# VH-VL binders against q8is19r433to663: the designs that were tried, part 43

Target 1, 231 residues: q8is19r433to663
Amino acid sequence: GSNIIAQQITIIDNEMLMAIPPSQFLHKSFSKESKSPQFHDMVSKFNEWARWTSSEILSKEKLVERVVTLSFFIDLAKSCVELGNYNAANAIVGGLNHSSISRLKLTWERLSTKVTQDYDRLLSLFDLSMNYKNYRDEIKSTKAKIIPYLGLFPKDLIAIEEGNDNFTNNNLINTEKFRLLYQTIKKIQSYQQPLFTFKTSEPIKQYLKNISNGLSEEKDFHSISHKLEPR
Key: E = the ipSAE of ESMFold2; O = the ipSAE of OpenDDE; V2 = 0.75 times the mean of E and O plus 0.25 times the DockQ between their complexes.

## First folded at step 21 (VH-VL; framework fv_cixutumumab)

Design k75 (at its last look DockQ between E and O 0.86; V2 from the best seeds 0.79)
Fold by ESMFold2, look of step 21:
Structure k75 (fold): chain C 231 residues (1-231), chain A 118 residues (1-118), chain B 108 residues (1-108)
Amino acid sequence: as target 1 above (231 residues)
Amino acid sequence: EVQLVQSGAEVKKPGSSVKVSCKASGYRFSHYAISWVRQAPGQGLEWMGGINPIFGTANYAQKFQGRVTITADKSTSTAYMELSSLRSEDTAVYYCARDYRYFYMDVWGKGTTVTVSS
Amino acid sequence: SSELTQDPAVSVALGQTVRITCQGDSLESYYATWYQQKPGQAPILVIYGENNRPSGIPDRFSGSSSGNTASLTITGAQAEDEADYYCNSRDSRGNHVVFGGGTKLTVL
């Protein structure tokens, strides 16, 4: 079931999150893979979660199997959110929202009303409008352990760096800039906590670590999608 | 301060229903599940079910499937448990608890005593 | 519960060490959580994860696990430790919460 898979995805994502030293968020180090290898490992896995989602749906030639698989990934993203793993949930939503998937009208129309409502809530949560307002509102002031969507931190840190000078008009240190940077990095570190909930299933974890093996290439998604549901 | 405040004691006849409320405060209501646990006199703890408020997803123990309805109102930060077709064996203290994603319950209500007698 | 098994009663002499056990197949996949309950009171969380204590729980309480068995250990047992102790975890399918039947600890 989707709950067990979400748990193991969360172990994998948290291990990567825990491995990122704070230096990889300083001095725009995240813009260069050589200066931020652990950060980029997590970004790469995010992209793999998204591609896995799309590829698995497209691999189902029979409509009934494709509907079951689509429903599974919506439930999986929902389970990730319920575990506090917003990073993987956003990746899976990205895979569901890929143009090669969203065009599968025969598949989407067969979803139950409940699953459709769950997907609509997921889209709203990760909607990019107003600088991810819904997502940011959801996670602010939480004391619960979460794995945040990692991709927003570079955006926030770049905005602080480029929107503020290091020195004031009187050549004094701009302490507000460095306070903003510190607050952001401190927030990231607050998420770097171990899980105390479920244990590794080594077979499932290894499957998930190796999911890129045998996945269709993204460049082929449109062609496969058209063969499955011609216009 | 995290707090769960439950509704008052109930005395019910067999065959009727009871609805117990649990008002949460001091934390983000959507970030934790609310579990319902009962304890009959002299007996152990028995999980009945719970709800995760972020999607409104209820989760029921198999024993209570069909008799229990668990809901949440995010606007009032309140969870509800309704148990139908009451029988004398349902006489118990009913607890709500803040449940960290169904893994551990770190804050408990004081309990609501429900007595079912003819 | 039938899915988590605890001995119904255990005794320990004041100041001695006691281990309360919880056994079930789901403990290979999920940590056991331990609660203390005194008469007329709601349960209190004492151990979660492998061996984490909430604030206010004395360090004489510890947890461990091996295979399908989890243990709550109390070193230097005190009179106030006399209580019922429940383990809980997920069921075998991982969908539902389940409790053990409870262990009454008597401090002699």
Scores: ipSAE 0.667, ipTM 0.856, lowest interface PAE 1.8, mean pLDDT 91
Fold by OpenDDE, look of step 21:
Formats: sequence, structure tokens, C-alpha cells
Structure k75 (fold): chain C 231 residues (1-231), chain A 118 residues (1-118), chain B 108 residues (1-108)
Amino acid sequence: as target 1 above (231 residues)
Amino acid sequence: EVQLVQSGAEVKKPGSSVKVSCKASGYRFSHYAISWVRQAPGQGLEWMGGINPIFGTANYAQKFQGRVTITADKSTSTAYMELSSLRSEDTAVYYCARDYRYFYMDVWGKGTTVTVSS
Amino acid sequence: SSELTQDPAVSVALGQTVRITCQGDSLESYYATWYQQKPGQAPILVIYGENNRPSGIPDRFSGSSSGNTASLTITGAQAEDEADYYCNSRDSRGNHVVFGGGTKLTVL
């Protein structure tokens, strides 16, 4: 079931999140892989979740199986959100929203109303409009353990760094800039906590860690999609 | 302060339905699940089901499947548990609890006594 | 359906150590959560995860697990510890929550 998979995904993501030193968020270190290897590991895993989602759906030649798989990943994304793993959830949604997947009209049309509604809610949650307003509002002031969508932190940090001068007009240190940077990093650190919830299923965890094995490459997604549902 | 306030005691006839409310406060309602747990007199705790308010995903114990409906209103931070086709065996104290990912229930309501008698 | 089993009653002398054990297949995959309940009161969370105590729970309460078992240990039992203790976890499939039958702890 999706719950078990979501749990182990969450364990993996949380381990990766916890492994990122705060220093990798300083001085735009995240912009260089050599300076932020753990951060980039997690980004890579994010992309892998997305690719996994698309690849699995596209691997189903039979329409019925494809519908089941599509439903599974929608449910998986929902489960991730319900576990507080917004990072993986957004990755999965990204995979679902890939053009090669979204064009599969026959597949999408066969989804149950409930699953379709869940997907719509997921899209709404991770809507890019107003700089991810819905997502940001959802996680605002949370005291629960979550795994946030990591992609926003570099954006936010860059916005602070580039939107503020290091010095004021009076040649004083812009303490507000550094306060904002500090607060952002502290927020990241606040998310870097253990789960204390799920036990590791080593077989599932290892499977998910190596999920890239056997996946189709993104460059082939559209070709495969067109073969599945020509239009 | 995090708290769950439940509706008052109910006395019902067999065959009728009861709907218990649980109003949550002091935290982000959508970040936690609400579980419903009942306890018959002199008996143990029994999980009935729960709901994740963010998507309204309800999960029910098999024993109560088809007879219990759990809902949540995010606008009022209130969860509801409706139990239909009441029997004398349904006489119990019904608790709502804040459930962190269905892993642990760290905040409990005071319970709602439901008495089913002819 | 997954079940959790625990002894219906145990006794401990004041100041001594007692262990309440919970057993079930689901405990292979999930940690047990422990609740204390006194007469006329709602349950109180005392241990979750492997060995986590919520704020306000005395450090004499501890949790442990092994295989398909989980245990709540009270080291230095106090009179106020007399209560019913329930373990719970998710079922093996991770879709439902299950409780043990409860253990009545008497402090002598």
C-alpha cells in the first residue's frame, strides 16, 4: 500500500534532510554542488522521486494497469503530505504533472472521482502562483515535524541576499539582512529533527534508495507516452 | 494551549444515530489527525477510526466500517464522529484525540458518554 | 487483523521496578505507544517511539522493544502510578490503529 511506501520515503527524505549542514545554505553554497553535496543529494533524490513517478506510470502498457499505477502515485503523494513530507509529495506531483503524463487523457479519464479530487487538492497545495502561497500558508507556524519542500529555501535565501545590501547607506552593517538570513537558516534547522515514528523496513528502504535502477530516462518519456496513447 | 473540546453526553434509543463533535484549538488543525477511541464500561480502549483534516481522509476500523462516519471541518477546526444503528453495546465513553500521523495520541478530549437504552 | 496482547494485571511494590509488555506482529514494523489511564479520566500519553517521553511524564517511565514485543518500564514505582496501561500501534498493514487489552497496575 501507499502508506507503507510513504513511510519509508519519509524516512529516506528525513535522513537526507538531517544530513545537510546548515553551512551549505550560507553564501549561496547550495548553488555549487562541490560546496553543498548533501543538499544536492537531496535535490537529486527529489528529481528521482519525480522521475520514478513518471517512469512507473509510463511503464504500464495496459490502460487498466496504468490507471491503477496513476491512482497509486496520487495516493502516495497524498500519504506523503499526510505524513508531513511535502518534499516527496511535491516531487511525486511533479512527476504526475509532467507533460508526458498529463497528456495521457485516457488514463486520467478513468480515475475515480475521489482520486481526481485528491489530485486537484495536491495541485492546489503545490500551486506555484504567488510564490507557492498555498504551500507556504499550509506549513506556516507548524510545530509538527515536517519535511518541507527544499526547493524554496535556495530561492528564499537568494531573494534575501540579492534583495538587501550588506551595508546601509550610512556604511553600517545591514543587520536586518543578516537577521533574515539567520531566521531562514534557523527555520531549516528546525525541520532537521528525527521522526520518532516509523521503523525502517530495510528491504523497502533499500529498494527506494536504489529506485533509479530500471527507470526510463526523461528524454524518452514523451516517446513512450505517445506510444501508449497516440494523439 | 492545545485542547480538544467534545460535545455533551448523549442518550439514544437502539437503532438511532449519534454524532459527537470534537473542537480542536491551540494548534494547526490540518497538521494532525483526529482519532476516535471509545471505551465501554469496564472495558479497554478501542480505536474506531480517524481523519486527516488536510484532505479529509478518513480511516475506519474494520469493526465499524459502514456504521461510522468521521468528518472534519477545517473552517471550525472541528471533527465529527457519527455512529449509526446504535446498539446497547455501543454504550461507552467516546474520546477524540489529536493523533500525530496515527503514531501517538498526545492530546485527548474529556470524552463523551453515549448511553444506548430502550 | 493485527492484535496486541498484554497481561491484564500486574503488581509492583512501592519503589520497585515493573515492566509491562505488549506483544503483536505489528510491533515488528511499528513502535508501541503507551498510555496511562486512571479511573474516570482520559488516557495520557506516557511513552511513544522507542523511548520518548512527553513533557510532564516522569523519567521513571521508559520504553523498550525487541522483536514483536514492546515494554513499558516503571523504575521506582510510585503510588500514583497505579492505573491502567494500554499499548497501541498501527496494524501490520499500517492502515489502522490497534490497542492492547490494557494492563491494570497495582502498586502495593
Scores: ipSAE 0.874, ipTM 0.931, lowest interface PAE 0.6, mean pLDDT 95
ESMFold2 (binder alone), look of step 21: mean pLDDT 93; pTM 0.950

Design k76 (at its last read DockQ between E and O 0.91; V2 from the best seeds 0.84)
Fold by OpenDDE, fold request of step 24:
Structure k76 (fold): chain C 231 residues (1-231), chain A 118 residues (1-118), chain B 108 residues (1-108)
Amino acid sequence: as target 1 above (231 residues)
Amino acid sequence: EVQLVQSGAEVKKPGSSVKVSCKASGYKFSHYAISWVRQAPGQGLEWMGGINPFFGTANYAQKFQGRVTITADKSTSTAYMELSSLRSEDTAVYYCARDYRYFFMDVWGKGTTVTVSS
Amino acid sequence: SSELTQDPAVSVALGQTVRITCQGDSLESYYATWYQQKPGQAPILVIYGENNRPSGIPDRFSGSSSGNTASLTITGAQAEDEADYYCNSRDSRGNHVVFGGGTKLTVL
């Protein structure tokens, strides 16, 4: 079941990725929504995937159902990774490691060993240490179509923009800075390719596009979590 | 550059097990799945299962559930397929293939002939 | 699981065009992959996705799809194209991989 969902999530994410003009990555345009609406659309969807993950788990009042749902989203994240959709995978992982979810000890303790191991692998993959080193290493030199974690590009670009002067001490254009910027943009563009392996399921796609409908708000997550498993 | 090297031919008795290896090279092992496909003499291709080396998760065709075990060793970039309770009808050429996320297999091993006979 | 079906055999005259068709419910959700296999050899990927050719595959090979069907077309069949052709896709549930029964192509 998670595979089909992961596929349609990937279609959605890829459409959004492809819709982002490279210009939205220039001159820190991504810092302003008005200058980078497509970029921010994808960011919003990322957050939506995360919220969806947490909300669905928290919606299960019965422990058994909650465990099943938790397992599902771990599998979903796994499936996304297997499809090369690291963006959605990381979003789901974000929802899973939200404090309202991570505190559900009774739920987590009932996970199978295999599912727990898969989750640990996901956490390791998207570990923040050393600036997402594990993730970066994993996607490095890949020739396969992927949807990268979008959040790193602004960070990388800002680092280049702010870490380098536009001009050298000799008042010459800092060609290295612009080379780095160019290479980063080109890398982004290289990911903007169509999918060619599975087709759109319109009903599922539409469901996922409107996934926010009926979801709990993040502000309520902890309250719900405490009601489910008082600690 | 990308290639899959399989272990040699096997002759087995009914009821025994066979383990075939598939060593991958020329690409990042974790980026692709490995599928196992067999072909009995004069018959078509039959998917047995596959494994994603990153997670180590194996998927099996229903026909072989409980009888086949697929594993992968990332340190050696080698996948394994073990088939137990061998029968005469298991006589076939067994292929490993680099599988692009179980959508297509773009690189194939040369196959391993497994003969099951009393 | 779902199945893919293809004609067991087709023939084509040298230089002519032939279409091999694969049918199955899973093809509504997935693109068919096509493999060529000659006697004593491992299969070779010839078409993937809608109409993608791997490097080394002649441009006379093309892929198409319609509804629950997918087709491999050889435009200007050559003698060396005589082989077995298999279609492949994920099953309808998306959990397994399935092959068609194969089509023996004879070039006359």
Scores: ipSAE 0.888, ipTM 0.934, lowest interface PAE 0.6, mean pLDDT 96
Fold by ESMFold2, last read:
Structure k76 (fold): chain C 231 residues (1-231), chain A 118 residues (1-118), chain B 108 residues (1-108)
Amino acid sequence: as target 1 above (231 residues)
Amino acid sequence: EVQLVQSGAEVKKPGSSVKVSCKASGYKFSHYAISWVRQAPGQGLEWMGGINPFFGTANYAQKFQGRVTITADKSTSTAYMELSSLRSEDTAVYYCARDYRYFFMDVWGKGTTVTVSS
Amino acid sequence: SSELTQDPAVSVALGQTVRITCQGDSLESYYATWYQQKPGQAPILVIYGENNRPSGIPDRFSGSSSGNTASLTITGAQAEDEADYYCNSRDSRGNHVVFGGGTKLTVL
């Protein structure tokens, strides 16, 4: 089921999170793949989780199978949130919210009330409003292990870098800028902790590490979606 | 300080129902599940079910499916367990516990004694 | 009878080392958790994950696992360690929480 898959996704995401050295978040290094390869590995996998979600739903020609698959991915995102893996949960929600998926009216209207409510709660959690206020409020002050949504850190770090000069009016080092950067890096490092709850299933982990093999490309999604539900 | 405060002891007739409350404090209620575990006199621990407060999704042990209802009120940080169609073997101490994603229970309530007798 | 099997009783001499075991198929996928329960009290978490000890639990308590077996080891057992010990984990499907039947530890 979706619980077992979410657990293995979380192992994969946490391994990538643990591998990112702090230097990849400094001097806007994350803007260049050559300066931030581990950061970009995790970003690439985030995009794979999203593409996997969309591609699997679009691969189901029969309405009944498509509804089951849609329900599965909503439950998978829910399971990721319940494990504290907000990064993978957001990726899956992104795949579900892709225009080629959200337009599948016949498929969406067949969901149970409970699954629909769960999806609405996921959308609300990752809503962009007020700089991701719902997401930030949810993870604030938690003592539980989480894997945060990785994409928010570049935005925060750019704001610090561009909103502060390196030197004061007296030509001294602007220590406030470097304090803000340091605090943000320490926050990232606080998430880089091992898991302690479930063990690796090597067959499932290997499958998930290689899911991009044979997936449809995003450029083809619109055509497939229209073939499945022309209206 | 993390605390779970349970409602008081109950004496019930066979065929009735009981609803036990568990008020949580000292942590963000949505970050942990609440599990319900019972223990009959001289017996071991038995998981009845739990709830994830963020989604409001209850998870029930097979034995109790259809007889137990577990809910949570996020505004008061309180979980509830209701057991219906009571019988004498339901006489037990009922614990609520803060559950780390259904993997381990790190904080326990003091228990609520429910006695089912005529 | 349960998905997690424990011996019902184990004895140890004061100051000696004892091992309490828990067996089940699901332990190949999930770590066992260990609780201590004294008469009239709620259980207390002793070990979670492979070998994590909550604050306030003495360092004489440790955990280990191999295959479908998990163990709680008490090195240098003390009189206050006399209690019931429960393991818990997930069931074989991974959906529900299960407890072992418990082990009564007697310190001689």
Scores: ipSAE 0.761, ipTM 0.888, lowest interface PAE 1.2, mean pLDDT 91
ESMFold2, look of step 21: ipSAE 0.702; ipTM 0.862
ESMFold2 (binder alone), look of step 21: mean pLDDT 93; pTM 0.949
OpenDDE, look of step 21: ipSAE 0.834; ipTM 0.913
ESMFold2, look of step 22: ipSAE 0.727; ipTM 0.872
ESMFold2 (binder alone), look of step 22: mean pLDDT 93; pTM 0.949
OpenDDE, look of step 22: ipSAE 0.845; ipTM 0.917
ESMFold2, fold request of step 24: ipSAE 0.718, 0.745, 0.752; ipTM 0.868, 0.882, 0.881
ESMFold2 (binder alone), fold request of step 24: mean pLDDT 93, 93, 93; pTM 0.952, 0.949, 0.949
OpenDDE, fold request of step 24: ipSAE 0.885, 0.884; ipTM 0.934, 0.932
ESMFold2, last read: ipSAE 0.757, 0.733; ipTM 0.886, 0.872
ESMFold2 (binder alone), last read: mean pLDDT 93, 93, 93; pTM 0.950, 0.951, 0.951
OpenDDE, last read: ipSAE 0.880, 0.880, 0.878; ipTM 0.931, 0.931, 0.929

## First folded at step 22 (VH-VL; framework fv_cixutumumab)

Design k77 (at its last look DockQ between E and O 0.79; V2 from the best seeds 0.00; counts 0 for: pae E 3.8 > 2)
Fold by ESMFold2, look of step 22:
Structure k77 (fold): chain C 231 residues (1-231), chain A 118 residues (1-118), chain B 108 residues (1-108)
Amino acid sequence: as target 1 above (231 residues)
Amino acid sequence: EVQLVQSGAEVKKPGSSVKVSCKASGYKFSHYAISWVRQAPGQGLEWMGGINPIFGTANYAQKFQGRVTITADKSTSTAYMELSSLRSEDTAVYYCARDYRYFFMDVWGKGTTVTVSS
Amino acid sequence: SSELTQDPAVSVALGQTVRITCQGDSLESYYATWYQQKPGQAPILVIYGENNRPSGIPDRFSGSSSGNTASLTITGAQAEDEADYYCNSRDSRGNHVVFGGGTKLTVL
């Protein structure tokens, strides 16, 4: 099952989250890899989760196997949300929503009603409308341990940095800007807590850490997709 | 303070249904599952199922598939367990518990006694 | 609950150390959780994860695991520790919650 895989993905994501020092969120350091290597490690893994999702579905030449694989990744994203790992869940949804996957009409039509409903709820949760309103509402004011969607914090921090001057027109320190920055960084730090619920499976963890070594390149996805379902 | 408040005791006839409520307070309802556990007189604990409110998907023990329905109302932070086709062996105390993602139950309701007799 | 096996009863002399065991294949992948239940009361959580105690649980309670076996250890057992103890975990597929049959602890 997808639950055991989701647990190991969550261990990997949390290790990377725990490793990011707060300095990598200051002065737009996240815009340069040399100034934010741990932040970029987690972003790279996010992209790897997404590419893994698309590549595995496209690797299944038989329709029945492709439907099973599509269903598995929808269940995997759901399991990640249920574990509080919104970062990996959003990555997997991104891979499912890739144009080369969404066009596979024969595959999508064969999903069960339950799996289709689960996917619709995942799309709604990570919908971009109103600055991720649905996602933000879901994670608001929680004390439960979660792994948030990491990519949203640079957006928030850039908005604060670019929307506020460091000094007022009278050359006084703009204390509201610095308050907003500190609140955001404190929120990030509040998510940097250890896990304590499930055991590491070293074989599964190593497989997941090395997943990119066998994946199709994104540039090839369109060609493979059209070979599988021409139109 | 985290609390789970269950509905009151029920006396039911065989063949009927019972619906027990569990109102949660003091935490974000969607971030924990609610599990339902029963205990017949003199017997051990038996997990019936649970629900994670974020998807509204219930998870049922195999023994109770088809006879139990577990739901949640996010607007009232209330979970429900309905057991149908009652028989005398369903006489038990029914607990709801706040369940951290089906790993551990850290807050329990006081229990609802359901008695099934003619 | 046939997936998790507990002895039905154990005894300990006051002030002595006792282990209550729980066995099952799923314990190779998941930690056991331990609950205490006194007559007429709801269960309370005493140990989760490997060895985490909720607030209010005395430090004489500890947990451990090895392979497919988990243990609840009570050092310096006291009269108020007399209760039923249940382990729980996930089933072998990782989908469902399962309980052991319970162990009645008697403090002599």
Scores: ipSAE 0.339, ipTM 0.734, lowest interface PAE 3.8, mean pLDDT 89
Fold by OpenDDE, look of step 22:
Structure k77 (fold): chain C 231 residues (1-231), chain A 118 residues (1-118), chain B 108 residues (1-108)
Amino acid sequence: as target 1 above (231 residues)
Amino acid sequence: EVQLVQSGAEVKKPGSSVKVSCKASGYKFSHYAISWVRQAPGQGLEWMGGINPIFGTANYAQKFQGRVTITADKSTSTAYMELSSLRSEDTAVYYCARDYRYFFMDVWGKGTTVTVSS
Amino acid sequence: SSELTQDPAVSVALGQTVRITCQGDSLESYYATWYQQKPGQAPILVIYGENNRPSGIPDRFSGSSSGNTASLTITGAQAEDEADYYCNSRDSRGNHVVFGGGTKLTVL
């Protein structure tokens, strides 16, 4: 079931999140892989989740199987959100929103009403409009353990860094800038907490860690998609 | 303060339905699940089902599948449990609890006594 | 469906240590949660995760796990600890929540 998979995905993502030193968020270190290897590892995994989602759906030649697989990943994304793993959820949604997947009209049309509604809710949650307002609102002031969408932190930090001078017009340190940076980093650190709810399933975890094996490359996605459902 | 306020005691006839409400406050309703647990007199705790309000995903114990409906209203931060086709053995105290993603229930309502008698 | 089993009753002398054990296949995948219930009251969470105590729970309560078992230990039992204790977990498939049958703890 999607729940078990979501749990192990969450374990993997959380381990990666916890492995990122706060220093990798300083001085735009995240912009260089050499200066932020753990951060980039997690970004890589994010992309892998997305690719996995698309690849698995595209691997199903039969329409019925493809619909089942599509439904599974929608449920998986939902399960990730319900576990507080917004990072993986957004990755999966990204895979679902890939142009090679979104164009599969026959597949999407066969989804149940419930699954379609769930997908719409996921899209709403991770809507890019107003700089991910819905997502930000959802996680705002949360007391629960979450794995946030990692991609927003670099954006936010860059905005602070570039949007504010280091010194004021009076040649004083811009304390507000550094306060904002500090608060953002502290927020990241607050998410770096261990999971205490479910245990590791080593077989599933290892499978998911090596999920790239056997996946189609993104460059082939459209070709495969057109073969599945020609237009 | 986090609290769950349940609706009052119910007396029902066999074959009827009961709907118990649980109003949550003091936390973000969508971040936690609500579980329903009942306890018959002198018996242990029995999980009936739960709901994640964020997507309205409800899960039910197999024993109650088809007879129980759990819903949540995010606008009012209220969860509902409706049990149909009531039997005498459904006489119990029904608890709602804040469930941390179905891993632990850290806040409990005071319970709602439901009595089924002819 | 997965089941959790625990002894129906245990006794402990005042000031002594008692361990209540819960067993089930699901405990290999999930941590046990422990609840205390006194007559006429709602259950109270006492231990969750590997060994976490909510605020207000005395430090004499501790949790442990091994394989398909989980244990609640009360080190230095007090009179007020007399209650029913329930273990709880998800089922093996992770879809449902299950309770143990409960353990009545008597403090002598």
Scores: ipSAE 0.885, ipTM 0.937, lowest interface PAE 0.6, mean pLDDT 95
ESMFold2 (binder alone), look of step 22: mean pLDDT 92; pTM 0.950

